# Ledger of designs, part 14: VH-VL binders against Protein RESPONSE TO ABA AND SALT 1 (RAS1)

Target 1, 230 residues: Protein RESPONSE TO ABA AND SALT 1 (RAS1), of Arabidopsis thaliana (Mouse-ear cress) (o04515)
Amino acid sequence: MPNTSSSQSFTIFVDGWLIRHRYFVEQLMCASSLDETNRISLEEQQSLVAQFLSHCLQYYQEKFASVSLAGDNVFTFFCPPWFNSYAKLILWVGDFKPSLVFKLTEVSVADLTRHQKDRISSLKSETRRKEREVMRDFALVQQSVADPPVMLAARRVGAVGMVDGEETDLEEAMEVLKAGMAAAMNNADQLRCSTVGKVVEILTPPQAIKVLRTIGQLHLRLRDRDQERA

## First folded at step 19 (VH-VL)

Design v7 (from u4 with light chain S91Q)
Fold by OpenDDE, last read:
Structure v7 (fold): chain C 230 residues (1-230), chain A 122 residues (1-122), chain B 111 residues (1-111)
Amino acid sequence: as target 1 above (230 residues)
Amino acid sequence: EVQLVESGGGLVQPGRSLRLSCAASGFTFDDYAMNWVRQAPGKGLEWVSGISWNSGYTYYADSVQGRFTISRDNGKNSLYLQMNSLRAEDTALYFCAKGDTYYLFESAFDIWGQGTMVTVSS
Amino acid sequence: QSELTQPRSVSGSPGQSVTISCTGTSSDVGYYNYVHWYQQHPGKAPKLLISDVSKRPSGVPDRFSGSKSGNTASLTISGLQAEDEADYYCQSWAGYSTFYVFGTGTDVTVL
């Protein structure tokens, strides 16, 4: 049975996740502020990066599970209550646009090698292509709702009532839409995770820590509801 | 021709150390993540360790964590596995495996060496 | 999980189709499409057969196909041939802690 409270459950998860997230962001800030002489060991840097990436991955895995079980609540994930009002305006398929990571990288890292720049450029092109694919799929799902039988049924709901069978057709159409939307969300989230992971691998651990710090901070800002009160 | 050639295997006693090497040829070595995979006699495949193109990131299976160290020399087109505190359960054919992409986490292993046998026995 | 679950053995007659399952969790097989398949003949190194759930590398016959549903990936061998007798392993990325996981392996026998 679809869990109508899946988004609520996920919200509860996010609250706990955010506590851990703040801790990681603090660690990343500390690690990125150290000069070369006082820098933490490579092993420690690698560990911090891996832990943070795992932390982020956990978020999207949990979201995936929740979206898959959301049923009618799947639409809530496209405008999530765990984001602030500003974040909601800039959302791409329910979260940040994957290609945003490249802008954040550019701002965070000043000492990219030529090789790194070339690789990032290639990755950026790939990511943008995949973003377009996700959007195409999303659009196809939306178009399915405009099918004549569904539209006719929808028009009749407000008028004389649905004829026998039309209600079932509408319900089926809605289920297809929900499933398609869930799939699009999941694909987008996977693209987010993979893009971050790939950028990290292009970079050295010190560079990656700077980028991840920026990403982590951005996530906090997008979820900070107290900024709306100011 | 793309090729991986492992070396350094042999018979060692428990607690000893061994260093495996893998020589790569026929492709741009620093464009790919590299891995070690082992196979105990008559058993399945077990991933051991992976390393990113620039050695920035290394990952290990729990079974070897803290004992093994993966490294690479891109100038020499070589991959290494330093194995310390060897145990009987480390007995296996060790394969060098090339990732099919630049990125470690998404890579399949498209090229394999023939393997080098490591036997840990008293 | 230390390993992905595969059937120990699968058998078929020449020309038949056989399917090998690879079952993981929502954190590995079920989440990413980073599931790969390898063929290994006795005394030989593994060979990449399928990458990314369904991608077939150059040189791999079209009778090999891959799919995934939920937490289970599948390798299908259609038109089974004698040369297909081998061990088959699935592999998946399993997050940054575990990183890679192989399946338990499946022995395919051609009757």
Scores: ipSAE 0.894, ipTM 0.960, lowest interface PAE 0.4, mean pLDDT 92
Fold by OpenDDE, fold request of step 20:
Structure v7 (fold): chain C 230 residues (1-230), chain A 122 residues (1-122), chain B 111 residues (1-111)
Amino acid sequence: as target 1 above (230 residues)
Amino acid sequence: EVQLVESGGGLVQPGRSLRLSCAASGFTFDDYAMNWVRQAPGKGLEWVSGISWNSGYTYYADSVQGRFTISRDNGKNSLYLQMNSLRAEDTALYFCAKGDTYYLFESAFDIWGQGTMVTVSS
Amino acid sequence: QSELTQPRSVSGSPGQSVTISCTGTSSDVGYYNYVHWYQQHPGKAPKLLISDVSKRPSGVPDRFSGSKSGNTASLTISGLQAEDEADYYCQSWAGYSTFYVFGTGTDVTVL
């Protein structure tokens, strides 16, 4: 029986997470709007950045725990009910594409140093390479669904019913698929977190706050269902 | 040759302050995150603090938070640890440790100094 | 959690294989591949042995290997040699709050 209880648990988590997320986004907005004279201390900026990054990390850790440890349906996370229709169009392996962070950085920060630009460029190249690797792995997992044994079993289930032993084979195949999908998703999530973390470290705290604000706002927009009613 | 050399350790009384230094050579200092790790006599390793390449970000262990300050001078290829309000439990060999990457959070420590001994005793 | 859990001691005869475990949580070892291993001989500074679960730095013998399953990382020393007698520590990144955490350390003895 799909542990309906675990998916509900994550949904509950997300609801609470979103409340906190809104709070952080507001804090980032406030911090980013301050002029140099009224800017919060470096320590406060560092703290805000760390807290927000931790907040984001928590989401993916809980996601990982839900899917990989609690056995929640990984497929739900490829089309999460908490994402709006727009989000579904831009989703890459269940969430935003890691390389999107670079675009967001470009629009958020106007005063990058040459050194920062060079590092970001290098990181961008690396991230894109890793994205391709994740996609390759993901594709391999998807292709496994089309494997003849699985397809034959699926066809038989539809036509004649499962023969003795085939049900177990199909179940096993599905478990392998789920595990593969979960692994790919986890790799993607780690890449997201890593990319954001690395960009942050390239930037000064004030610059990072601007980027994180933009990322945070994007997350809210992707989860805002009220836009679908308009 | 890549090298880290710690200095500044010594005997201090509880509540006093001490400043440790680490001199780096043989690599581009500002391309790497830096860390302090300590080891109490006969005990295991404990991470103390880390600092990003440009000092933009600093992190501390809970045990030293609010008391210790990590800093660096890239022009001097030097790492520092200001230790205030020292306690007996801060007694340890303090190692300077180089991150193996540009980024602090994902770094392993590929180069270590020989350490400088800090003893906090009444 | 303030430390990753390691066995206190592991022993083996020359030529044998020994494995050291490092157990964390789903928020550190279990989530990221930022698990590293260090070798420390008595009176010496630690030396990086394995990075990122399984990467071996230059100069480290191939008899050292790393792996991870679930919340447990493992260091395997194959073909144990007398020079391998040392303390071994695992390390993991543990998020932005805790940041880094070391294991409790394992004393490896060659019999």
Scores: ipSAE 0.893, ipTM 0.960, lowest interface PAE 0.4, mean pLDDT 92
Fold by OpenDDE, last read:
Structure v7 (fold): chain C 230 residues (1-230), chain A 122 residues (1-122), chain B 111 residues (1-111)
Amino acid sequence: as target 1 above (230 residues)
Amino acid sequence: EVQLVESGGGLVQPGRSLRLSCAASGFTFDDYAMNWVRQAPGKGLEWVSGISWNSGYTYYADSVQGRFTISRDNGKNSLYLQMNSLRAEDTALYFCAKGDTYYLFESAFDIWGQGTMVTVSS
Amino acid sequence: QSELTQPRSVSGSPGQSVTISCTGTSSDVGYYNYVHWYQQHPGKAPKLLISDVSKRPSGVPDRFSGSKSGNTASLTISGLQAEDEADYYCQSWAGYSTFYVFGTGTDVTVL
């Protein structure tokens, strides 16, 4: 059986995930459009929020599992084929920037309390700090591409065979690079999940539903390939 | 001093209800998520339920889902656990546990009460 | 999984180092850094020992340390003392469905 690459396997997963995602987005849209008199119960709201968050978390868990097994295909996840051309312009470490959630919150919720605003502001500062940390770590990994073993290999492209031992050094260097890249991506994804989870906890369930709707819709737009045909 | 004090435990028959309370002092109560953790006699720790700072979100272990209800009154610095349809397997020491952060899912439990004993027996 | 796997018991002599493992899955311990450790003496409430894999709260001695590799978190007690005899529990966040999960607990004995 042709060993389906990790990226191909993940793509298949995403196709199924998107079907469920569309269903959740529809539910969030319906729930957010209801007036106070027809609003679903608090329990139902909590359930919807938890289910959607779990759904999103599953995406990143599966992604991490795939990245961990990807080997040379790990690089594909930084410019993934499951995103459209527009999405590729706004990617931060292979997905949306965590701090984007705050902008989405601002446009989705108009009735934040003072307390909520203060907490969101604090969280925003924290998230930005963590984004910088992730980027620093990621930059260090990227710089490792200039390490002597990798550079030597690059220079020998088209040249006669690697000297004994150089091939092993290159392989080791590449493994370190791949591991570092995988770790950076996981850290970024965890920050995404954490940021969304924290924002949700600051908000009331009705407010959270509005934000999650917006996030869900954004994910669909980033994956919509039909826009490339226009 | 930061303190949690549980109350409301006792002996009850299967199928009956009981309400536990936890009184918090020494910290800003509505800045932290709160939890219930139980320990059956001679057994390990089991998380029961958690509630966010504003009561907006509640989570339950599968073992108590649909039977227990966690709630809080921030004005009274109090946490509650309504336990319905009690079973013999619910027999345990019930601890009130404070999260160490504002957020429920990221929190470790940094402060614990001494617990209140619940015994379910015919 | 309803519980994280810990060894039932670990023993050591005073001054020795002991390590307690906590094994979960790629969806809990292996994915998140929300792994915490608690110490519980007989008849007492649990006490937070380590948070977020390796963070030590104020008042906890530096001889306690935490780490994680893959799906396994570890608590190391260096320079074992008589007062360290207790039950130790790990805990992890396990997603929005399960939410929290505790380890099976480890009895540490000082010989």
Scores: ipSAE 0.895, ipTM 0.959, lowest interface PAE 0.4, mean pLDDT 92
Fold by ESMFold2, fold request of step 20:
Structure v7 (fold): chain C 230 residues (1-230), chain A 122 residues (1-122), chain B 111 residues (1-111)
Amino acid sequence: as target 1 above (230 residues)
Amino acid sequence: EVQLVESGGGLVQPGRSLRLSCAASGFTFDDYAMNWVRQAPGKGLEWVSGISWNSGYTYYADSVQGRFTISRDNGKNSLYLQMNSLRAEDTALYFCAKGDTYYLFESAFDIWGQGTMVTVSS
Amino acid sequence: QSELTQPRSVSGSPGQSVTISCTGTSSDVGYYNYVHWYQQHPGKAPKLLISDVSKRPSGVPDRFSGSKSGNTASLTISGLQAEDEADYYCQSWAGYSTFYVFGTGTDVTVL
């Protein structure tokens, strides 16, 4: 993974990542368009799937490094500036909802076996349960912000000239909130990556290539520049 | 009872090939990803290879990439490891392992065989 | 990073607590919660002790616990007993290129 000394290394990373993403989407489109006679080998299909999954994981690993290790502002990742306005309307904890992958599979693959359908149905139920757990935990972190304002107000009623101490306590409370929000976002990202990986593993490589092509194309559409602003 | 039984180990010369087998029983084999793990004498554990439930995906440690081929026959509840171009460094006890989930990447290995010994020497 | 770093040996008296570290990188242990621990007695196959950092499988005594901070996972054996004398290995998921990586192993001795 590229390392830079700039204070916005993630923004630089995303630019390079998107260039590679477009290249991978082209490869996925080509591989999914070939007929049986001309399609790439099973080994090449497996390699393409692994490479694309690694490429997607790299995005979330760099996001984690920026937010959790470097201490970058977690709040910008809840509404990322590199998403267009339409993408921001559909965000779930800063990115796509994990269960979206099941809809994308349904529209991309026409030849699921009964066994694959059963596995996907079970995974879908598990994923939706975990999504509710993530939302509950996220809500608990958000509720913690209500305590510092109440405590600060209570201290002001009882103290004169304590403004400096109150700002130090507020700074500490905000750091705890940032850490809690970062942890909640990482849990959501882990669920996203786990769900996509499990769906891919249930599918054959030809089926997975079609799903990953659809995911990749959607991801590009969510980053296309808006035709209008405001 | 859930069981994994490895076989096919032995003494071979460097550069030769060997095929390991693992017979599974007591669980629905074709629902689970399967793995090979090895342990050189007096040394630690090393993951070797894994295969998805339907053989759609296979992964290999760098040390064996291009030389070893994992496969399975779900009709026979059997896992295989074809080991070509064997080296002295491949000398180890080879374990067959099942994960606690259906998936390759999200699994701890909860069931192990007793292993089959492969010795590569000249 | 082809191996996770563990101390070569750790020792303790019966009834005491022993902690084994497992250090990786921000791309494996520091990122994933797919960190597992195995116990291996001489001449035996490994046995799963802890999955997913801190989950204890059925049949594993509650004196075994796991945790993680930063790039380091930890296995703690509280109330050390003679049968705990064994080798211990950690394992982490490391992405689709490296896939799985094991720790170097720790020999636990009961004094």
Scores: ipSAE 0.819, ipTM 0.917, lowest interface PAE 0.7, mean pLDDT 87

